# VH-VL binders against Uroporphyrinogen-III synthase (hemD): the designs that were tried, part 10

Target 1, 246 residues: Uroporphyrinogen-III synthase (hemD), of Chlorobaculum parvum (q59335)
Amino acid sequence: MKTVLVTRPKHQAAPFVRELEQYGLSTVVFPTIEIRPVAGWNVPDLTKFAGIFFTSPNSVQFFLKHLLQTAPDELKNLQQTRVWAVGKTTGQDLEKHGVSIEPLPKIADAVNLMADIDPAEIKGQTFLFVRGSLSLGTIPELIAEFGGTCVELTVYENLPPSLEDTQRVKDMLAEGKLDCLSFTSPSTAKNFFEAIGSKELSDSVQIAAIGTTTSGALEKMGIKVDIIPEYFDGPSFAKAIAEALK

## First folded at step 5 (VH-VL)

Design g10 (from c03 with heavy chain E101D G103P A110Y I113Y; framework fv_clesrovimab)
Fold by ESMFold2-Fast, scan of step 5:
Structure g10 (fold): chain C 246 residues (1-246), chain A 124 residues (1-124), chain B 107 residues (1-107)
Amino acid sequence: as target 1 above (246 residues)
Amino acid sequence: EVQLVESGGGLVRPGRSLRLSCTVSGFTFGDYGMSWVRQAPGKGLEWISFIRSKAYGGTTEYAASVKGRFTISRDDSKNIAYLQMNSLKTEDTAVYYCTRDSPYDYWEGYFDYWGQGTTVTVSS
Amino acid sequence: DIQMTQSPSSLSASVGDRVTITCRTSQSISSWLAWYQQKPGKAPKLLIFKASSLESGVPSRFSGSGSGTVFTLTISSLQPEDFAAYYCQQYNSYPITFGQGTRLEIK
């Protein structure tokens, strides 16, 4: 019997576990991170900012949800403000709400985003950075370097796996007890390898990615992907894993 | 301007303890992992310890040469990283550098900023 | 642990020379390699990360190449300030390991 590590958030794991177990696979649930909204913040007066930065789909979703619930009139101000997004998915989430974004960087990260901005447009101006608890300080640091001011608003937090659970998974990997590691987002992949502290795995361990976005993130990390389903959904993913591990 | 300033080094006898401090300014300390790298006189660089941000659980990594004797920690409210060194050996004589792990790549592990180092001499 | 071996251990060169330093790893590290410069009495300075990416503020005469187990740092036209020690470092897995260093000396 083959064992599959399920890394998706705890509340989303059960349907996928059921699918895998229906194929006769054993499962170990190791959520690599839980995303939780931060409570108690107020939508700032968006007219006070020369621009707003978003670096993840989560920052957009949690910010907009809260804005639409508590200060829906600020949406028009957001639509009038310059907005930067690091990647296509983040930008598309903003576009769905009528928010125009500045040109995307060629490489979807904060360093390349900031490199594309004329420092003269930053000097003496105040910007809002909508972030998660694990977001990097790149944007605030570069805004300060260019002579601007950055106000940071944390709208969600990331809860890492426990040290006890991480050590158990490390032990299972060392003992050859895991046959497949499954990843359903770039975040689950990145956070898994950061928790484990190694990018190298035994050749006997298969790497499964639910789709091309997750596979691309693994590739950028130097991780070979063995299994990708034909359709990027849970049932198709479980079937592809079962077929590969027969 | 990014600065890392080490302190707490000195001359100590084998078997004793020292605590090194690294005071940081010019960046959001809580967002970065921090490492200690040492260099024995006339020798190369040796990575000894790493601590992740509190958002990643503040988990730590150690080189085998110091595991069980050294403890890395951080105080994000003061922008200070620490290295508690116990059961010091003559082989621990080195300049100790505090480093910031770079956030540029998808997995941090290279060091984009270094302090100037603090000297630890373990001798009878 | 991943062992890092640099060659040569020392090198004598003249201003204007093209200098090449090689780093070999005991296991594949993909592109997870950085290069550092260290001048006497000073802390190391990052030059290159992800095998070939030039750190901001580092002169373009420095370049890195390679993947897997063999990596090269090249200085295309050596300047007086380039006489220093150079170290490669892998960050594929913990423990982080460095090469033994290459000392670049004036001829």
Scores: ipSAE 0.007, ipTM 0.562, lowest interface PAE 9.2, mean pLDDT 88

Design g12 (from c03 with heavy chain D105E W107F E108D A110Y; framework fv_clesrovimab)
Fold by ESMFold2-Fast, scan of step 5:
Structure g12 (fold): chain C 246 residues (1-246), chain A 124 residues (1-124), chain B 107 residues (1-107)
Amino acid sequence: as target 1 above (246 residues)
Amino acid sequence: EVQLVESGGGLVRPGRSLRLSCTVSGFTFGDYGMSWVRQAPGKGLEWISFIRSKAYGGTTEYAASVKGRFTISRDDSKNIAYLQMNSLKTEDTAVYYCTRESGYEYFDGYFDIWGQGTTVTVSS
Amino acid sequence: DIQMTQSPSSLSASVGDRVTITCRTSQSISSWLAWYQQKPGKAPKLLIFKASSLESGVPSRFSGSGSGTVFTLTISSLQPEDFAAYYCQQYNSYPITFGQGTRLEIK
């Protein structure tokens, strides 16, 4: 009996699992990261900060939505504050709301962003870091190293699989117990490989993508796609997987 | 092996504060979300609050009836979950259960382990 | 908030009867529903999760079915120890909500 890993969000997994099981396949459900807004935080007085850091489009979107709903007068203060973004997409999201961005780093990561800032501009100053729950500590650590203070505000949470669930999937891969990995979006593919920490897979493991967009994302990661359905829907995807694993 | 033991309940007057504790043993506490569920005398179950594991940001959720008055927290080094109850009202009178949120096959959200409950009575 | 309505609110039955309790939700919750049993003076006990999955140690006479907005709990051959309150609970979204309960009484 062949076993298929289902990486769909929890609320969408059950119908797809049922379809696969009707074809005589075993399934393991391993939803990859779900992103949710954090509720209950208050927009701080933005005039108290020498600058504000954003490292993801999600931090911008969740911060601005909450700001516009609960403290819309703070938008003018955001527009007058120095703002850093790690990459072009994050910067463009801020620019859409009239927020000027400090120059982007050549390499879109926090280390290179901080390397472009004179430490003298950080010493003795207070900064706001708008983050997700799994954001790296690079910006707060470097601000502290340069003699500044960093206030961290978590505005969204990344709900990755538990360490126990991730280790179980890693063990199943190592033991040859998974025959097919199925992906229904670029983000489920990216988040899966980030969670397991490796793109190295046995040739016995088939990679299934629901459509060409997901397949293209896997290709950019260097992952060969083995199964794509004729129609890009759940029932057609389950059928294509069943036929390939026959 | 697995057990949840609540403590800190009792009789309090309206407007005062009380802190409940839930001591956990028999599983890796830090990996699980924890909830508080209450039951008023002769009434049904009401979910009150949830706290995520540190890996998921340690973020919290509250029922509207307690938001702004109650605070859930956790100390992973001691295997204890807390419920800080401020500005207590007579309608907060209930048995308070500590529960482990668990998912089968990577699904969140039902309560597989329950403590025996601790009684909170708010009266003048 | 997702509202949960159980029917009936109370039910009288005899040992050996087949009993069905229904839970209806104000919004679709897919299969993210659990059932609990509560005896007087005791904490609730998990019976069923993911609408139809039987918790380990729960007798096979208990079964669950349904998806979307309509769910049922069935006890196929009532035993004396089954007279208790029963609650459905959704875990599709926060806040978590429970049905009002169904009290199963001896006839």
Scores: ipSAE 0.000, ipTM 0.399, lowest interface PAE 13.6, mean pLDDT 86

Design g13 (from c03 with heavy chain A55F Y106F, light chain S30R N92D; framework fv_clesrovimab)
Fold by ESMFold2-Fast, scan of step 5:
Structure g13 (fold): chain C 246 residues (1-246), chain A 124 residues (1-124), chain B 107 residues (1-107)
Amino acid sequence: as target 1 above (246 residues)
Amino acid sequence: EVQLVESGGGLVRPGRSLRLSCTVSGFTFGDYGMSWVRQAPGKGLEWISFIRSKFYGGTTEYAASVKGRFTISRDDSKNIAYLQMNSLKTEDTAVYYCTRESGYDFWEGAFDIWGQGTTVTVSS
Amino acid sequence: DIQMTQSPSSLSASVGDRVTITCRTSQSIRSWLAWYQQKPGKAPKLLIFKASSLESGVPSRFSGSGSGTVFTLTISSLQPEDFAAYYCQQYDSYPITFGQGTRLEIK
């Protein structure tokens, strides 16, 4: 019996687990993130910023949900402000709400996003960075280096896996008890390898990615992807894993 | 300006203890993993210890040479990383550097920012 | 532990020379290798990460190559400020390990 590690957030894991188990696979659920909104913040006066940065779909979702509930008139100010997004999905989520974005970087990370901006446009200006608790300090650091000011607003938290659950998974990997690691987003992949603390895996362990975005993120981390489904959905992903592990 | 400043080094006898501090400025300290790397006089670099952010539970890694004797910790409210060194040996004589783990990809272990170092001499 | 071996341990060169330093690992580290420069009395400075990526602010005369178990740092046209010690470092897995260093001295 082959065993598959499911890294999806806890609330999304059950349907995928059911699909895998119907193929006769054993599953271990190890949610690498739990995403929770931060409460109690006020939408700042958006007119005081030269621009606003978003680095994840979650920062867009939680910021806009709170804005629409507590300060809906600020949407017009957001639509008139310069807005940067790190990647295509983040940009699309903003565009659904009538927010125009600056050109996307070719490589979907904060370093490449900031490299595309003329430092003269940052010097002496104030920017808003809408972030999660896991977000790197790259944007505030580079804004300060270019002579600007960055106001940071944390709108969601990523909760890590427990130390006990992490040690259990480390032990299972060391003992050869996991046959496949499955990833459904760049964040689940990133958080998994950061929690485990190693990119070295036995050749017997297969790496499965639900689609090309997740696969690309794994490859940027130096992780070879073994399994990608024809269609980037849960049932197709479970089928591809089952076929590869036969 | 991004800066790491080590302090707490000095001359100690074998079997004694020292605590090193690394004070951080110019970046969001809580977002980064921190390491200690040492260099014995005239020798190369040796990685000693690593501590993850509070988000990952402040979990730690140690080189075998210091496991059980040294403890790495952090105080994110003060932007300080610590290295508690117990049961010191003459072989622990070195310059100790505080380093930041780089954020240039989605999993990193390269050290992009280094402090100036603090000297620890263990001698009878 | 992954053992890192640099060659040569020291070399002498002249300004304008092309210089290469090799790092060999006891097992594959894929591309998880960094190169550092250390000047006397100073802390190390990151030059290259992920085997071949140039760190911001580092002159283009520095380049890295290799994968698996063999890696090379090249300085294409040596400048006076390049006389220093150079170290490779793997970060494929803990414990993190460094090469023994290469001293680059004026001829």
Scores: ipSAE 0.000, ipTM 0.454, lowest interface PAE 13.5, mean pLDDT 86

Design g14 (from c03 with heavy chain K54R A55Y, light chain N92D S93Y; framework fv_clesrovimab)
Fold by ESMFold2-Fast, scan of step 5:
Structure g14 (fold): chain C 246 residues (1-246), chain A 124 residues (1-124), chain B 107 residues (1-107)
Amino acid sequence: as target 1 above (246 residues)
Amino acid sequence: EVQLVESGGGLVRPGRSLRLSCTVSGFTFGDYGMSWVRQAPGKGLEWISFIRSRYYGGTTEYAASVKGRFTISRDDSKNIAYLQMNSLKTEDTAVYYCTRESGYDYWEGAFDIWGQGTTVTVSS
Amino acid sequence: DIQMTQSPSSLSASVGDRVTITCRTSQSISSWLAWYQQKPGKAPKLLIFKASSLESGVPSRFSGSGSGTVFTLTISSLQPEDFAAYYCQQYDYYPITFGQGTRLEIK
């Protein structure tokens, strides 16, 4: 019995896993690094904040998408509020939506951003920190230290695989227990190889790409692609893998 | 104040070992990837090694020129990155820079902070 | 490995000149390219990242452009402090690779 690594999140991969298993293949689900929106939050009343902090382009993207869909009138309040960004890319994304930002720090990190703010401007004030799940706690820690209040709003999740799961996949690769690695997007392929830390693979491991875009990304990384389906859909992909692993 | 300070360089004979250290201050060390970049006298920049942050298990990459001889590691509790250099060759003579990979919790790659460098001379 | 070819290897210019340095890659790297300045005896300093984004504190006379396999660093109205070595660097894939450098010298 051959084993196929599925790199998509389990809930997104369910039909593909079922197709592979119908062909008598074993599957291991190993979600690669993924950035996902957090659901269920409400855009706060932005007039209640002395300022708003963004540390990544992802926090800008997910915050603004949700704001424009659920509370579009708050955009004007955002445009009138003091806004800080850690780096150029984050700042430019805000400026594209008419949001002016405070001066960027000379070194693009939260410690230097906070160092540029007079602590007297923080004391007794309330700030919003728009963050991801893995964002550094520097901003809320320093705001609290300077006597301010920081409301944290998590708008996206960075979900790298656990260290335990990553080591398990590395061990399976080293022991020849994985017969095929399957990729459905360029990002999935890149994130997988970044997570395992190596592009060196045993000759026994086949690389499957759902289409030419994903295949092109893998080849650009120096990874040979062994399996591409005739049609770039899940059932065709599962069938191509099953046929190759006979 | 954000600072990277390299130490451990010096004069060493071919075939011997040397360990470089990079002491970090002013940011949360464990959250960033770290690289070593070297420069031979009068030559350009050569990337040598990279170690990922704790979020990616501290996995490592090496340039072909040093693979099997050099080992990059980190001690997040002490805010120190290391480069263990074994089987040193005359061609390893260079200034070695410790660098931080740029990007904040979303992507990395450009080196936004550099140490002053430490000189390694491999000579008989 | 992604090969980085930088041109010219050296050039001489006068204060006030417009200077252009080109970097070519052996395969597409999208926009994952940085430019560095290095003065004698000092560590390199980041100027440009993501091909065209100016690093904080870097004068606006520096600009970057390009995508895919061809990238350009431009210095408009060259100043005395700009005479230095310049390097391009790709960060799309490991191993990370640098161009061989361009030495900018006073005429």
Scores: ipSAE 0.000, ipTM 0.436, lowest interface PAE 12.8, mean pLDDT 85

Design k12 (framework fv_belrestotug)
Fold by ESMFold2-Fast, scan of step 5:
Structure k12 (fold): chain C 246 residues (1-246), chain A 127 residues (1-127), chain B 108 residues (1-108)
Amino acid sequence: as target 1 above (246 residues)
Amino acid sequence: QVQLVQSGAEVKKPGASVKVSCKASGYSFTSYYMHWVRQAPGQGLEWMGVINPSSGSTSYAQKFQGRVTLTRDTSTSTVYMELSSLRSEDTAVYYCARERVTYTSGDYTVEYYFDYWGQGTTVTVSS
Amino acid sequence: EIVLTQSPGTLSLSPGERATLSCRASQSVSRSYLAWYQQKPGQAPRLLIYGASSRATGIPDRFSGSGSGTDFTLTISRLEPEDFAVYYCQQYGSSPLTFGGGTKVEIK
């Protein structure tokens, strides 16, 4: 029996694991990042903020989902509030809900976002920062430096792989117990090799990418891709891996 | 007053499935995550997974992935834990537990600890 | 996964004495997201402490928690008869959520 490493977040992994196991493959789940929504918070009165900051598509998704479920009347207040987004994808997700955003920074990061704001617009004002647990402190630190107040609302948690799980995977690789490493996005591939700390793999280990975008990212890292499915979806990916590992 | 009331004891044969319910009352059902934790006789607590009752989104401990399914019914304020392919090692008391949030100084601190627990459901797997 | 090791496994004391329970994590617990639970025979666990040091509603002030990083402590300043139970620590700083193996506080 051949063993496939699944690097998808745990909440997305189960259908893919089931597909692989139906083909008689063993699986090890090693999410290179896990994103978990935070529940139980209440949407604050958005009229009390001079502006709201979002730095990831995840913060937009989890915030808006919760807002629409628990306080849908606040959507109108969000649409009338100044809103900043760090990048194009984050901004587009907000615009899909009728939320206008302030101009995007030329470089999609929090430092450049804050650099584009006149400190006089921050001084004496209160802002909301909708964040994940591992979000950088750049926005609240600069708001404080400019003389403003930043209320932080954590709406999702980023859970990196544990040092123990990372060591276990390293040991399995060293012992020849993993036959295939599967990647479903450029981020899962990059995060995996950063966590493992090495790009040196046995020639017996096959690299599988769900599509050309993920394959291209692996190629840029110097990693040869062995398996790509005909169609870039979970079931086709599982089938391609099973056929290659016969 | 917050209450979590679980279904009664179950006796199953190896290979069967069991579905345990946990009915919530006294709070906004969709505003709190619900977790499942089990305890084998004379052993410690083992986390199984979590469900967001609002969205139905779930996350499972790797040991149970593929065997456990968490669901909910918002009309009855009930969460369900279904465990398939039962083994003798699955003999345990199964608990539902509510995830808590804390509000401090006008800000929110959201924390993933369990403030209320169901009374437990004993599942016995024997041939 | 973060492994939590509780010590001692059993603590034999008399009413009125101080109990000190240890919980050590295999890696740093993010934001001191650590809770303590009390469990009596035939009962569900009861929350005592969350965030390493915050006492839950209705919990007597003889219970206190401390610590950060990898080293956490639960202290019961003066044991009452009802305090003889098993105590579990739990981290919620990373997935999967994990519990310690428990410390049994029993009458000497």
Scores: ipSAE 0.000, ipTM 0.373, lowest interface PAE 19.4, mean pLDDT 84

Design m01 (from d09 with heavy chain N31D Q53E, light chain S30D; framework fv_durvalumab)
Fold by ESMFold2-Fast, scan of step 5:
Structure m01 (fold): chain C 246 residues (1-246), chain A 121 residues (1-121), chain B 108 residues (1-108)
Amino acid sequence: as target 1 above (246 residues)
Amino acid sequence: EVQLVESGGGLVQPGGSLRLSCAASGFTFSDYWMSWVRQAPGKGLEWVANIKEDGSEKYYVDSVKGRFTISRDNAKNSLYLQMNSLRAEDTAVYYCARDFLEWSTGYFDYWGQGTLVTVSS
Amino acid sequence: EIVLTQSPGTLSLSPGERATLSCRASQSIDSSYLAWYQQKPGQAPRLLIYGASNRATGIPDRFSGSGSGTDFTLTISRLEPEDFAVYYCQQYGNSPRTFGQGTKVEIK
């Protein structure tokens, strides 16, 4: 029986775990970032904002879940407000709920997003920035520089893996109990190696990356990638890992 | 408003070639994976090919590998399918579709009206 | 590849009735990877449901999806005249992505 480490965020791990286990593989879930909703905030009156900024799929998901539970009438106001998203996935999550987004920047970061906005549209206006705890201050800083006001709403926290879980994974690596480490994004790869504090791995441990972007990030870190699926989706990734581990 | 408009379909003999085009508007075309999906008369839908945002990665269903080539021109907001060595089994309405990826897997959130390709003697 | 079999092939009903459409997969798929589409004559397919049970934006709440493993269902709780169409299921859990052959919902 081979064992695969799953590094996806806790709320996204279950489908991939089920796929791997159907192939007869054992799994260990070690989210390299734990995403937790922030409690106790109130949905502001969205009609008071000239626009709303989202920088991650998590900010969309946690904001909308809370909005639909506590202030469902605000969805109509969200759909009628100008909304900006930093990247494609964030924009698509908003579009699922009938929210039209302003054009995406060609480079998916806050600096390039803000560069595409006429400063005259910001001056004297109030904007909402829906954020995570680790979000960069770029959007609030540039809104202030252009003479606008930015209200920041933190809807989720990014927490590192627990010290207990990290030590358990370190022990499993030292004991030769992990056969494959799987990564689904550059962030899961980087955060994993930061958490364990070492890039030295036994030759028996295979490194799996879901696609070329994640593989490229691992290679820049000096990590050889052993497994990449033909198609960059969860089921194809599980199949490629199962075939490689036999 | 997202709009996808296909063209280039027609009647062709077995062994012939056709080039399909799809004109996209209402979204930033260069930010999305794009697909071709076909539907044979009286049959279900079949995914044919997809292409990454920058054109660097292309994937095909096995039955068209080596015969069909997907490409895109982001400056023109256009998607293409070059179809060579056409067979009777390739007869279908061909749809241009926007790939919507959730995590690493996806469905099709917007579709064009389709263009009919008939392969017949 | 995963084969999706839809049943019945044709469902003849009157407005106001409940429609239940089935989609059976040749092997188990995670319910997170199943979508439903509606296609009216002469029109493009339209996304209805993704992830087996999530309604796409703008889709009326009379449409609902359910199921797991190999058996999935699309339910239209109270047919409206505009709902008479062909419906397709699609899996995106295994490559290549595959569709069912469709169920036609027609007026009795």
Scores: ipSAE 0.000, ipTM 0.401, lowest interface PAE 11.6, mean pLDDT 85

Design m02 (from d09 with light chain S30D S31Y R97L; framework fv_durvalumab)
Fold by ESMFold2-Fast, scan of step 5:
Structure m02 (fold): chain C 246 residues (1-246), chain A 121 residues (1-121), chain B 108 residues (1-108)
Amino acid sequence: as target 1 above (246 residues)
Amino acid sequence: EVQLVESGGGLVQPGGSLRLSCAASGFTFSNYWMSWVRQAPGKGLEWVANIKQDGSEKYYVDSVKGRFTISRDNAKNSLYLQMNSLRAEDTAVYYCARDFLEWSTGYFDYWGQGTLVTVSS
Amino acid sequence: EIVLTQSPGTLSLSPGERATLSCRASQSIDYSYLAWYQQKPGQAPRLLIYGASNRATGIPDRFSGSGSGTDFTLTISRLEPEDFAVYYCQQYGNSPLTFGQGTKVEIK
């Protein structure tokens, strides 16, 4: 029996684990990131901001949960403030709470979002950026470049895997108990190798990437990718791994 | 196990040139970005340059751009820093360091012992 | 470039005491990609912590890192005589790579 390490986030792991196990593979789940709410912040007076930026569904979820619990009257102010979302999922989460969003960028990233805003609307204004601990600094940097002020509010934290779980995986690698490492995003790959603290792997360990973006990230790290599915989805990925490990 | 050994340091006059070498052993050298980090006597650390695994990308701190060239020879497990137009401010111990993350940025999990470069008249 | 400011500049403590070292960034560090190094006189730096909170292989559990965004801390819970050293923070979230100016920990 071959053993596959599953590094995708905990909430996405179960269907993929089931697919792999149906092919007769053993699995070890090692989520390379954990998402946790940040405690102790207060909802700011939203009327003081010219606009509010959200770049992830997690920032919306944790911000709104806390707002509804501690300052529910601020929801009306949020609904009357200009709000930007970087992508469709983030925007939909805001809209389901009655929050109108500015037009989405054609490319779902912060650079393209900021490119759609007239710099004159930024200059001399104060904005709120609702973020996670690992969010990119693109929005604060561009707001500052355009002469505005950006107040950053960290509402969730991306935590590395526990030292205990990391040591267990290190021991399994050293003992030859892992046959395949699977990665479903550039961040799962980066966080895995950062947590393990080494890129030196036995030649017997196969590296699987769900698609070309993840494969490209691994190749930039000097990691040869052995397995890529025909279609970049969970079922196709599980099938490709099973075929390779026969 | 993992070892990085620098050589080529010495005394040189302002405007002169010097070539540093770093011999790597105990790991697959061709799988890592490599960096040079320097430290002026009694001062802190300053990243100088890094180079991608295959040598296709090279990055430099602004103060040395155009004067220093980083290169590598994967067949010899060796890293180099060619230093031209040297200035008194380049006086430092130069460390060869292994860059863990193979993007343009990273932390350094192994360091050599360093080689002293003194630029003085 | 991101400027890292370490405080205090010098910390004088006795063995057994807790040491708390601060590293503050001029702007938010992407992905909290911050490392801590220890350097003893005449020696190369040694990696202690990476990714703000992960201990490097072989580093005693008395060393711990924390923080995110612009504020980071290195803690030594029970200072040993061999912990006399200069400590540097380094960010690798944004190019160019930058180091703090260092905090010297000296044994009383």
Scores: ipSAE 0.000, ipTM 0.453, lowest interface PAE 14.1, mean pLDDT 87

